VHH binders against Phosphatase IMPL1, chloroplastic (IMPL1). Designs and how they scored, part 17

Target 1, 311 residues: Phosphatase IMPL1, chloroplastic (IMPL1), of Arabidopsis thaliana (Mouse-ear cress) (q94f00)
Amino acid sequence: VLSEVSDQTRYPRIGAKTTGTISPAHLLEVVELAAKTGAEVVMEAVNKPRNITYKGLSDLVTDTDKASEAAILEVVKKNFSDHLILGEEGGIIGDSSSDYLWCIDPLDGTTNFAHGYPSFAVSVGVLYRGNPAAASVVEFVGGPMCWNTRTFSATAGGGALCNGQKIHVSKTDAVERALLITGFGYEHDDAWSTNMELFKEFTDVSRGVRRLGAAAVDMCHVALGIAESYWEYRLKPWDMAAGVLIVEEAGGAVTRMDGGKFSVFDRSVLVSNGVLHPKLLERIAPATENLKSKGIDFSLWFKPEDYHTEL

## First folded at step 3 (VHH)

Design q3 (framework vhh_8h63_2)
Fold by ESMFold2-Fast, scan of step 3:
Structure q3 (fold): chain B 311 residues (1-311), chain A 120 residues (1-120)
Amino acid sequence: as target 1 above (311 residues)
Amino acid sequence: ELQLVESGGGLVQAGGSLTVSCAASGFTVSDNYMGWSRQAPGKERELVAGIYSGGSTYYADTVKGRFTISRDNAKNTLYLQMNSLKPEDTAMYYCARGYYKSGWYPFDYWGQGTQVTVSG
């Protein structure tokens, strides 16, 4: 059962304490340019014909994802030719000795994009020695006949912005008044069934749980204060790197789903408005520990072999 | 014409090894994310391994350390090398073309599958 005790607990910050030789302002300028450039490619594709089959996604989705990735890579390489880049599908590009790792998701929410449903984004984050340093997410809103975008950004220690204005997480202090978000992967294993049970339990005690299908959007909605929490098992670094920094810089909390200190390379994330975090963990942490006892692997993943981290 | 043709399945004893292969035509495997999924009777389909266009790999917790995914670009063929096989690995194994996305692993084409049976 969820706790009714109101408690505000602080959690370890995940944002980089320094960005080395490159200023936070310069990193911010480039992550925003990269995300915007990818988003321009996606915007050109939003009204193109769609053909979704029972067996998978249309060529439009694949072509748009690859074109967006190419546009983002061009911006990053032009500005920082020796930085390391972790892109989905493309794997690892560049110098593994770099302290800077760019984590890009050129089209988050591909099923939503395929259907023209207005919940998808371009997400670009840069890590310094394993810790988020700067981030930008361009969210697509409106849908057919009225497409538009909303831009989120943050630097470690610099706060979070939406369309140039400071944003902050909500002050909601009771789960019964909260709007929560979660997501699910393709693999229907013990982690999936555990999260379905969490979905059921939290739906019963909150104002509702949403399953929108774009992790970067979901985290930005927590940062904006229009939802109180988001959690999911088995997100990859490119799914999380930007959104977690935006949440933290908006005043939110970020942990693993067992309550431990989060890194971008962990296999679970819980983000919240902070004040609800202990109440959410009362149910989520035991469920996550039970998965570990069943042999589910929560070790770090997708961290480039020679990439130096200060986690 | 897009096609994925799987082969190499069969009966193997517990502790043994087996390699299944997937020959692709109509596209290039190195230009795409490729994966292997399995489905046992009465169970949901499980993604066990994936290889990104850049060469990085993914493995499900159930097979990590025992299975190895690889590709031969000259032959346009995907492989899954399965070592230390257990009775629990008994399933129909499918190869697929697709890509890895935020909390979701979409595939846009699937093969017909090859049966692997592990006795024990």
Scores: ipSAE 0.000, ipTM 0.240, lowest interface PAE 12.3, mean pLDDT 87

Design q4 (framework vhh_8h63_2)
Fold by ESMFold2-Fast, scan of step 3:
Structure q4 (fold): chain B 311 residues (1-311), chain A 122 residues (1-122)
Amino acid sequence: as target 1 above (311 residues)
Amino acid sequence: ELQLVESGGGLVQAGGSLTVSCAASGFTVSSNYMGWSRQAPGKERELVAGIYSGGSTYYADTVKGRFTISRDNAKNTLYLQMNSLKPEDTAMYYCARESYYKGSGWYYPDYWGQGTQVTVSG
């Protein structure tokens, strides 16, 4: 349950207000099974040899990503054959008239997976009419010799869980006491340069900024209360759909980096513990507005053309 | 279901030009990061050019100023225009849909085509 007097009342909630004909509990059961099934595929690959050649590493990553995706798709299609699925490429699978859109990242943090660095995840979210309805993220922890997983889940209005236990964002109320997280895209444009300046400025005024390399993990760490905020430009729906619901249901706040109402089809996200959200926006929102003035496109993307949304 | 088919390779004299193409099916080229990589015998694959969904391009220093990557959205086809070819450009050229990542600055291809051979004589 969410408190009526929480800082969340300052920002529009993103979670679906209803899930239509399919109960939140049923959606949760299937997102958890899908994420777990994908994670079992990834776990089979964590101890495979890491060749030093570019091709050897990329083959392991792409084979694992594809096998995880196939396993997740099988679970979704077996349970909801008429639902719409957004693939990693932005391709649409299934019935575009469906109110339910599955956003799947079968291996988030591919560079970390390639190196055996313990920060990668399987992320599965389902939207109802454009709004997150249920989510699960399976995070890989430990690393070589001691691999294990943490399972995060949430339903809209149902709260957030980690390994079956209720979780909440931190109560940290000052940026100078905060641990922050960000990420960077592969294109070194004005958005990249702007976020490097934000990284520098926030490093100076906080306890530090981390770059872990897996957006779903980063958002789950905010929901768990071990970091205060995560922001990044140019994330796709499959990068965000699960993590943003888990943050919101843990009591956090979710907006665009200009402070506007977030949808998973937006090109920027700021998640936080809520209390720090206005303080973070004081620096982030002007920087994001400046990027718009430089011609950086922040229009919606990867929203299927015929998919009905109540944004 | 996804398919990438390269064509247009062949024999060319040093200083000449050649365009290779890549026909995509099962996904939309304009919605993805697409790249061209090459592999010479006994060497690892090298990413030489990329085009982001928004239209921005990347070139390896070895080909910058000589190669141009482009796409035809109506034909769902990716191109690599190669000018001022050198014997060192001799390789099998692969079209790839490249994975987005949020870590270190290398690319993992989601899908590779079968390749098209480019041989530059001198």
Scores: ipSAE 0.000, ipTM 0.239, lowest interface PAE 11.4, mean pLDDT 85

Design q5 (framework vhh_8h63_2)
Fold by ESMFold2-Fast, scan of step 3:
Structure q5 (fold): chain B 311 residues (1-311), chain A 118 residues (1-118)
Amino acid sequence: as target 1 above (311 residues)
Amino acid sequence: ELQLVESGGGLVQAGGSLTVSCAASGFTVSSNYMGWSRQAPGKERELVAGIYSGGSTYYADTVKGRFTISRDNAKNTLYLQMNSLKPEDTAMYYCAAGTYKSGWYEYWGQGTQVTVSG
């Protein structure tokens, strides 16, 4: 366990305690290959024209997403033909009796990709009985004229890496010195209004709140120690599965936005450097509880039918 | 504009069956995640069934084995077939539509009331 301290151990660990018959190292090798293979497809598309008709731009995004997904699926199926796969479309592929569930986002941050803005990623996580076991995220950096990638990875209990080097969350212990990140859904309902109020309040008391537009990138930035926290309502399993493990293995804390034990099938996530987690929850948890009283649904979602979990 | 219109609700005896429908306009049902949520008076809204763009389905444990979600792409309509109805299934049933890529675009209908007596 890397950088475990009393403040970080205050919250339940989410990573799988065992990976069954397949070693964490073997899962990591395949997760890294899958993410890299998808990222190579995306890299071929980054310099294609963006000033085309709306329909043509939509086709570029859709074609790139589908090609990246196909490349990732081929790697996973070739190595583990009997595993269950959940794609970003919500599609289920494979054997529902498998203990291993692959959560794949072949292009996280599609709006950023469409505009050539350097904040998008390929995200691949694998769960064992519902709990993250191994993860890799390939982040796209630089932007037009200087595209490059940065690779993040983790195994449950194995720590987190960026480009092969160990990474750790920041030691920032005061909100007034923190850089925070959040995201917003399209629906302008009570959850959106609540998170806009949290954005305003935290902007006033911190060094600032960013809205970068790719959840996997945002979580990796917390793990890398260049931001102190990320929170968002209504993320899906493929948005979170890899990033949450990378944060936890870098020494961070992961909970629901009500402070409860997190699973990738929950509809809210709060990740942080651990030290600031209780301070962030002082404001975020009451706001989230209030949303439940207003009819916002926080039940588990996108858990495949018949997938056995130990949550 | 985008619109969801639910219909087919009504009064039914315990053990009976009922199908509610959701007619969509302004978008394609087969290209979106579609779902059914319900809310009883004084209770939290709960998601009971969903169908993903790829055709896979989700069911809440409370309705699994009794409810079936389906869509008719030609009619651009979503259905929820409810069998073996119980008094606790009494609720306002809401249709929802969303996408998976450009953030969660969640749209809701006005609801259709289902009342199960027994």
Scores: ipSAE 0.006, ipTM 0.287, lowest interface PAE 9.4, mean pLDDT 86

Design q6 (framework vhh_8h63_2)
Fold by ESMFold2-Fast, scan of step 3:
Formats: C-alpha cells, structure tokens, sequence
Structure q6 (fold): chain B 311 residues (1-311), chain A 118 residues (1-118)
C-alpha cells in the first residue's frame, strides 16, 4: 500500500480531476454499455470461418470491425449526441467544442481475431478536456471451442474493476521476478529496432517478455496483476485511452517511455505496477532519448484540431 | 466515409514516365503504411511499392530503381512516379492502406490503368 501511494505521487496522475457536468457514474454506465454492445457484435463473429489469403484480411475482419464501430457509435450518440468521437485511423465525428472526447477501438488485436488467437478486445475510453475520465475494455478469452469475455472498467479516482470486482496491480518489486509485455508496430524504423533490443535485454533479466498483439488487453493484464509492465512506441489514442486509466486506477503508474508525463496523444507509453517503474525507466528512458537524438518524432498526434485540452 | 481515388493512368511508350496519384479522404496518409499494388490480366496482384508513416519505403525487385513512392501531407495524396516503363509494367494500379498498420490491406480504390506500348 505504502509503495503504491509513493509511486502514485512520484509520477503525475493522468486521469481527469473532474468530469464536468456529467457524473463519473453516468460516464461509466455509458462506456460499459458501449463496450459491451461492440463486444456482442464481435462475439457473433468469433466462430465464423477464416479465409486469410494474399488478398489481405478476410471480409469477416473488416465487416466485424465496422459493425462493432457502428454499434458503439449508436450507444454513444444516443446518450451524448453533442460529444466528440475519435475512431481508429483518426476519423472524427461531432463538434470539437465538446469537452468530452470518446476514443474507440472497436476491435483491438485484428490479426489475433483473424487467426482466432484469444487476445483481442473492444476498447472504449472517454476523455474530459484531454484527460481520461472513464473506460471499459471487453477482453476475449478462451479461443476456439471455449470463447468467453471479461469486462474491465474504471473512472478517474474511482478505482478499477474486472467483472464487477476491484482489481489491483501486482506488488512484485524486482525485475528478475517480473513478467513483462511489449508490442511492435509494423513500421520497421529506429523505434522498432530499439524496442527489439529492449525486448532482448529484458528477456535476459526478467521471467520473460510477452508479445500478445493487443495493447488494451496488455494494459488490462498489468492492471489485473498478472503482468508487471507493458511498454510500446507508436501507439495511437484509441489504442491507449481506456487501458491507461484502468492501469492507473488499479494502482499502477503511467508515463511516456522517457519518464515524462503521459497523455493519450503521446507516441510512447510505459505502464507498470508502480514499484518497478523507476527500475524499468533506467533502461527504457535512455533508449527513448537516443531515438529523439536520431530524429524520431515524439510530438503529440491525433489530437483533434480545436479540441480543448488541460494536459 | 474512408475513400481512396486513383488517377493519372494512361497510355505511355516504353522508356517513358508516368505519375499516378491517390487522393485520400476520411483518414491521413502520413499516419498509415500506404502501398501501390498492380494486377495484369490473368496474373496475381503484386505489391510494387510501400511507404511507412515515418517515410521509409519498400520496392519490389521488379521496379526497384525505376519507381518512386512519395506523399504530399498537405494534399493528403500518395504518388507513384514510374520511370523507364516497360511493356511488362502494363497493369491496373491500385492504391491501398494497411489495416491498423498491419500487413493486411484495406480501403482499396477503384484502380487506374497503365498501358505501356512498344
């Protein structure tokens, strides 16, 4: 408990300090309904035949993603017709005059979904003036013959839940006893090469590094206490908005990979159980600074033009 | 709606040059891996060039040294500059983006026909 409190005060919190005119409880109800509604669409598709060819993704993947997005958008618009929505790939719906920005990933882990590998999710986060206010992630578990889901949720200052039960990050205090997670984008630049070296180094000094392929799932596993840390370069706001709040509300720490204050519009994230955060940064932060010196751009991205933020 | 519109195809003589363009709407080309594929009648679709969000490029061995992929971020447009064209470059050329930065293509345009004679 003391370690968790100390780590939380060491790194600035990212969650919204207020949610304005809409209560945290109301945001939670709608973000959970939105994620659940999208997940019901995905569940209908999990047992459909896969046909992965040189022509790219099957229509199943793209159709499922679009149908999940439509279902989520209907829930959000019905409850908050004037809110701003950021879909994956930077699509903007609504008026930038709204303080509320919904960051939606209707099918996180599309490659895993395409293969029937049990690591994908529906992820819905809502920001208030740029800061995460409420979040829900519906994770798909089991895989072929035994598909099931579990639901993660959080509000800023309200704690994190998995299937209605409070969750907390692990208390593991040594990297040598840690299970770590990372991910790799499909762009093979200096950031990709640097993270491959971090993967090698951390594999040697920890109990292992996983690469599961769904950022929202990976962050929820840190929040649940079944892994100690997750880091990745080049994530977009819809990849991160829900998961980072769930980690922070479970008692974890969230920063950029240089150790700086995180926003969902940043191009790197390090989440951890808090107590390991400084130890992880000893290796990760110098590598990230070296990437800046090589000209890798870490400026904010996908922040909607004219969206008011208090970052 | 996400849309890709190819243009600039046409008839060109062997040894000539041609630039095809792909105008994107509803998303940002600089934020995605974008590619150019081609398909000749009776043949499989071939990826000929790609550009990562960071600006790194890929070229198929069949076009390396002759084709150049580029983008104009202000116009949200992808280009393929084709030099030293050969009759075997005759094909329908398609612009595509990768789905969520993966190796799978989504958001295919209608294509633009390039015919190399002589």
Amino acid sequence: as target 1 above (311 residues)
Amino acid sequence: ELQLVESGGGLVQAGGSLTVSCAASGFTVSSNYMGWSRQAPGKERELVAGIYSGGSTYYADTVKGRFTISRDNAKNTLYLQMNSLKPEDTAMYYCARTYKGSWYYDYWGQGTQVTVSG
Scores: ipSAE 0.005, ipTM 0.358, lowest interface PAE 10.1, mean pLDDT 87

Design q7 (framework vhh_8h63_2)
Fold by ESMFold2-Fast, scan of step 3:
Structure q7 (fold): chain B 311 residues (1-311), chain A 118 residues (1-118)
Amino acid sequence: as target 1 above (311 residues)
Amino acid sequence: ELQLVESGGGLVQAGGSLTVSCAASGFTVSSNYMGWSRQAPGKERELVAGIYSGGSTYYADTVKGRFTISRDNAKNTLYLQMNSLKPEDTAMYYCARVYGKSWSYDYWGQGTQVTVSG
C-alpha cells in the first residue's frame, strides 16, 4: 500500500529556500496588495470604449498597462523602497544591489483585454537571489456584462491558494485524458513552427490543446487543476515569475522545455501536474534540442546587470 | 500612418564602430518600450537591445558593454551605437516597438544592413 503523502516531484524545486530578512508572509501581503491594486485599475478600464482596428496595442491598452504598472510600483516602493523592480513597461527600477527582484506584468493578455475576451491578468512575483519567493495573479473572468476576478497566491514552501482556498494540480496520469495549453510568440521562425507541430501532435493524442493568450492565466489554470500542462518558447521573466511558483506550490512540476532546471530568466517553460511531466518531455525535449541544433538561442535573458543570483 | 525607418547601416572593419538610427512616425518613442533586433544569414532573429518608456535599458549578453541604445525625444528617433564590432555582428538590424506579450514586436521597419569584415 502506497502512502497518500508520496512525493511526485522528480525535478529540482525553483522556489527560494529562504527569503532573507523579510518573512514569506510579509512578501505575500505585499505581492497580493500590489496585484490587487493593479487589478483595480484594469477593472475600471474593462468597459471603456476601445479601437481594435490598430495593428498592435491600442491607446486604451497602452494607457491601462501603464496606469496598472504605476499603481503596482507605488505599492512596492512604499513597502520596500530599496528593492529592485523589473516591469514590462518601466524596465529596471531601483537598487541593483538588492537581493529582492520584483517581476511585474501589469496586464498579461493585452490582445484578450483589447477584445473583451475573458482571459487576462495582473501578475506580480518577487524573487530572492533569483528564486521565486512569493507571487500573486489576479485573473479576470466572466467577460462583458459579468466581469469578476479570482486571486491566486503562493509563497515558496507555503502552498498555493485561490481566493484563500488551498489548490492543487490534477491527478490526471495519461496524455489521452489531458487538457493542455500552449502559446505562440510573435516571430514565425523555427521555434514557432516547431511549437505548431507540437500543437498538432498533442491535439491528436490528448483531449485538446488550448491557446488562450495569457501565460499567467494558463499557469494558474494548471495550478488549479483544470488543465494538465502549459508550455511556451520565449517567455520573459514578467510572463513567468508568479505563475511558475503558483504551479510548483500547487504540487506541479516546472522545467525548461528541454527538461533542464528552470529559472525565470530562461527562454522556455514547461509546467505540468507532475505526473504527466516525463510523458510530455518525451515529445517536447527532443524538439527543443533540435531547435538548439538550428541555432535558436536558449541562454538566459532579461536578468538585470549586477543582480546577484544563486544559480 | 505608424512607421519605423531604419538607416545608418554599412560596411565596417572588425573593431570599428557604427551608429544605426530609427525614425518613428505616428507614435512617440519615449512613451514606449523600443528595441533593436537583428537577423544574421541562416540565423534566427534576436533582440539585441531595448529601452523601456522609463529609460531603463536591456542588452543581450552577446553585445553587453559594446552596444548602447539611446533616443532623441525631439527627433522621435531611436539609436544603437555599436562599438568593438565583430564579424558575428553582421546582420540586418531592425527597430521595433516591443512588448512581452502577444504583440512582442509591432511596427517593424524595413531594416538596415550591417556588415563587419575581418
Scores: ipSAE 0.017, ipTM 0.506, lowest interface PAE 7.7, mean pLDDT 87

Design q8 (from b5 with R97K P99L P105T F106Y; framework vhh_8h63_2)
Fold by ESMFold2-Fast, scan of step 3:
Structure q8 (fold): chain B 311 residues (1-311), chain A 119 residues (1-119)
Amino acid sequence: as target 1 above (311 residues)
Amino acid sequence: ELQLVESGGGLVQAGGSLTVSCAASGFTVSSNYMGWSRQAPGKERELVAGIYSGGSTYYADTVKGRFTISRDNAKNTLYLQMNSLKPEDTAMYYCAKGLYRSGWTYDYWGQGTQVTVSG
């Protein structure tokens, strides 16, 4: 039947096959507590003045990011004192012999937060031997006068939830009916130029491409089924670790932008509803291969030295 | 009040070495992401080197193996040691403090120091 044919386009799963001595349920409890604790810090800051000098706004964002990080770190260390933690700036805390690596983004979408634009999040993921094991993202919605949050979570093999309700990717099967998302870094190199051309091409053939500015939010929107795909070059592990598991557990597909098996230490990500994944790769994969031929580096990055992986 | 003051630029022959310095006040360099960017006339600004609060470093492919970023916490000063200089390294060099703990966005940078490589 047609449904069996569709299932044959599945991609290799990235989620951990086991979580070792710590149960998926216990990891989930702690990632959710950590993300919500960080989000409480961010929520206290959302209504602080934004019509101030550039210096004062920068201080608000930096202080909020640091306070959110401290709150998250306290939760993780109190529950698992021997685990390894990778923070946003590439800082490593804890025991490198640990099989568990926590990838923390205490404030994803800092420019959006600075402006009060409702697309930012707290993102916490934990890896077991290099593979995502559990994840939580707290998304900020509404904006000025009506701030609220939406909590996403997943465990490897356990499915994905939004506010306690099971979620699934969309069933959209044509690019012409798809809402797509991408993002851009501040470096204007060949990868930037290539993705601007992909943005132009996909804008012409789809219902539109959004540039919202928070990777974890973008991936959660794919998992929720309100967008069909998200792709971006040069995201860091803390940008991706939680969101990719949430997409996969919602029934989506996750690969590198060349179609290869994804790791959170890779420099490109393509997430989708699964059924559109081959259609998206038809254009994206050749463009990404061309960047490799031009000398753009796609080697793994930000993997802690001596961290054992089963990638 | 934040202030960054670059110094140490000048004229140097191809193959030579030069160290530029950036004295910071109003904040601590070791607690922030710090970077060096450069801009030649008529060209876009290029990030050449960065150092995270934890000590990890980044280098652009154009300077990797030739430039070294460092800091002196006691002097609250950032440095860029430039070796094997090429004429294409000629630019105004700016130091910058990271914005939002990001290595790619800067909220403050200095007035710059000119480096000219003859050849």
Scores: ipSAE 0.000, ipTM 0.171, lowest interface PAE 14.5, mean pLDDT 86

Design q9 (framework vhh_podentamig1)
Fold by ESMFold2-Fast, scan of step 3:
Structure q9 (fold): chain B 311 residues (1-311), chain A 117 residues (1-117)
Amino acid sequence: as target 1 above (311 residues)
Amino acid sequence: EVQLVESGGGLVQPGRSLTLSCAASGFTFSDYYYGWYRQAPGKQRELVAAIYSGSTLYADSVKGRFTISRDNAKNSIYLQMNSLRPEDTALYYCARTYGKSGWYDYWGQGTQVTVSS
């Protein structure tokens, strides 16, 4: 059993200390139902014809995203009519004074979905006063001719599951034995070029860096122990809310890319298996501080106006 | 051809208001989502506000001061900017996205907003 003294390098936990009047088990039940309902919509679309015209392909993506969001929203509203919801497609709906904020990504990895590449997911997280309380991610695997899904879930303090089985981060303790993941935003700015340099540097010293294109999937792969870390600049709450809780509950560490305490409303994330976290920050934190010194603001929050947080 | 054309920028005194407009053409406007981004000299481009299917999202620095809206009939996006501050001085861009924010595919040329004196 690991003692408190041996955990002196541990980072602040991000999961909610309490879920108020709604139990973690009840939140989990609804989060799982919502994510699975959205995934059923996405599954109906995985084998639809890919119209190769630019408009036709984008229409398939937007139609699927909208239909998945509508299905998820119906589940959440039916169970918690007074909760606040932040979805990428629908924006903000519900009671702005609610302590519960649902962060919904109805189709994470839209480029991968558009091409039939098997790395996309439905991601649903619920926050209590700004802190992750429960989460579920339904990952699409296999690809054309063999599509399937697996479900990840977690509650704050309850551990993480994949298809009902407990999961844990890897025990890999050296970067040279690590498989790492990152992503790149659409803006080709100083954050983008800095992360390209981090990609090059970590590729040289690790077993490799992957760029798979779906943040929720990438975080779930860290939680599952098949990759050691994921980091990315310029993410949004719906990109992160579910995945960060799943990583933390699987025994991983979650911080900002400067090593500071993470919030779902921060625009950068570093998740890892915990034991590698200080070694990753040794390079990532100075690069992030350099970007901040150049005027890049990672503290830009996407928090709904009246939403109360205890961060 | 896909086009996004911004207008409404200019020089304005602190505490005053400006309305930015973005006119879209060459595609079905209602099929997409939109954002306003800004870039100040020596700084990175940052998201100011986003609008989806009639729902909105704002950066904390502009909440309560800026309002984003869309008019599908006019193929236009607007940014109403109130209580302007010198820190709001930047080139403002309108951008189109499919929903997942990592995949915005068209940008306007930008319109300059200067808040001074």
Scores: ipSAE 0.012, ipTM 0.354, lowest interface PAE 8.7, mean pLDDT 86

Design r4 (from f1 with T97A T98D L105P; framework vhh_8h63_2)
Fold by ESMFold2-Fast, scan of step 3:
Structure r4 (fold): chain B 311 residues (1-311), chain A 120 residues (1-120)
Amino acid sequence: as target 1 above (311 residues)
Amino acid sequence: ELQLVESGGGLVQAGGSLTVSCAASGFTFSSYAMGWSRQAPGKERELVAGISSGGSTYYADTVKGRFTISRDNAKNTLYLQMNSLKPEDTAMYYCAADYRKGSTPYYEYWGQGTQVTVSG
């Protein structure tokens, strides 16, 4: 017997209900140009020689990251000189009274980039009053000798696209048939240990858990329907702002890892195809509540002072 | 220009204490995990202490209980307080910044280091 599943959202929408005086189409035009411009900088660097010394590889990463960010910032400032921008280094520039906040990750997956492993991206999102309004992620695919890109985009209420084609999350309705993704922080604390136990448990009950190392790519893979879920503790706004909108507009669900309403300033995210979301939360939410009881801080972070939000 | 400049090294008697510091510039210091590594002549470099952007700390077993890492985000400065120093602590000490995006770390050293010599 076959069971039909509903595509209806069961969790609060995170996407902006309005974009104010600037149309979603105009915001999308600029996020796509910004992400493309950053990606062109990254593409020039993918075939540069990888120095075998630790310093040589990290210099290439740092130089590429900074050049990509500068290129993205130029596009945003040229189009919207009065908007607020939060860069990957946590730098805040622009007018704090602006309703528009740009969250920019000029090179997501820096370890993968350093090794030439094909899982990294340029990610650009714009928020309106704290809620994602438009997004673009340029994913790098192929790897050495066959580099190419795949472009993801979304506007709030406009659906999600990959290379101009509509995309939708998978309809997989059993964890036992799911391919899952997670990531791990630098710190080996209680949150790390807890997520390692979640990794072990979910590996045993699913088709497998991947750790690919680029949050924006991971979320776009859920939106594309080639994985069913992604979760991670301690992501920053620039890690999440674009990917969460792309997942939601592809028909997916987005919450905190305790099941609460998500904002890009939260320190945990669970994205899924929607239908599996309650089954994932049965295991993830109690673990996250236990971390709060141990004193792990899940308060909002990196929200610019005086930035007005309707969260 | 991203820079890490170490200072505070010197000569100390065994059992003594020293604080080394690292002045950071050209990046948003408060957003980075920071660490201290050391290298003695003829030995490999080792990470001795780390501190996250949120203040969580790590120590190598060789220094645990004797060294304390701390940060001052207002001054963009990283510190390593070294107590009960031993001759085997003699090394060049390097400050490091860890750049993190999501689950993707990479680790950098941008300084000439500061020499700590323990006599005994």
Scores: ipSAE 0.000, ipTM 0.268, lowest interface PAE 10.6, mean pLDDT 85

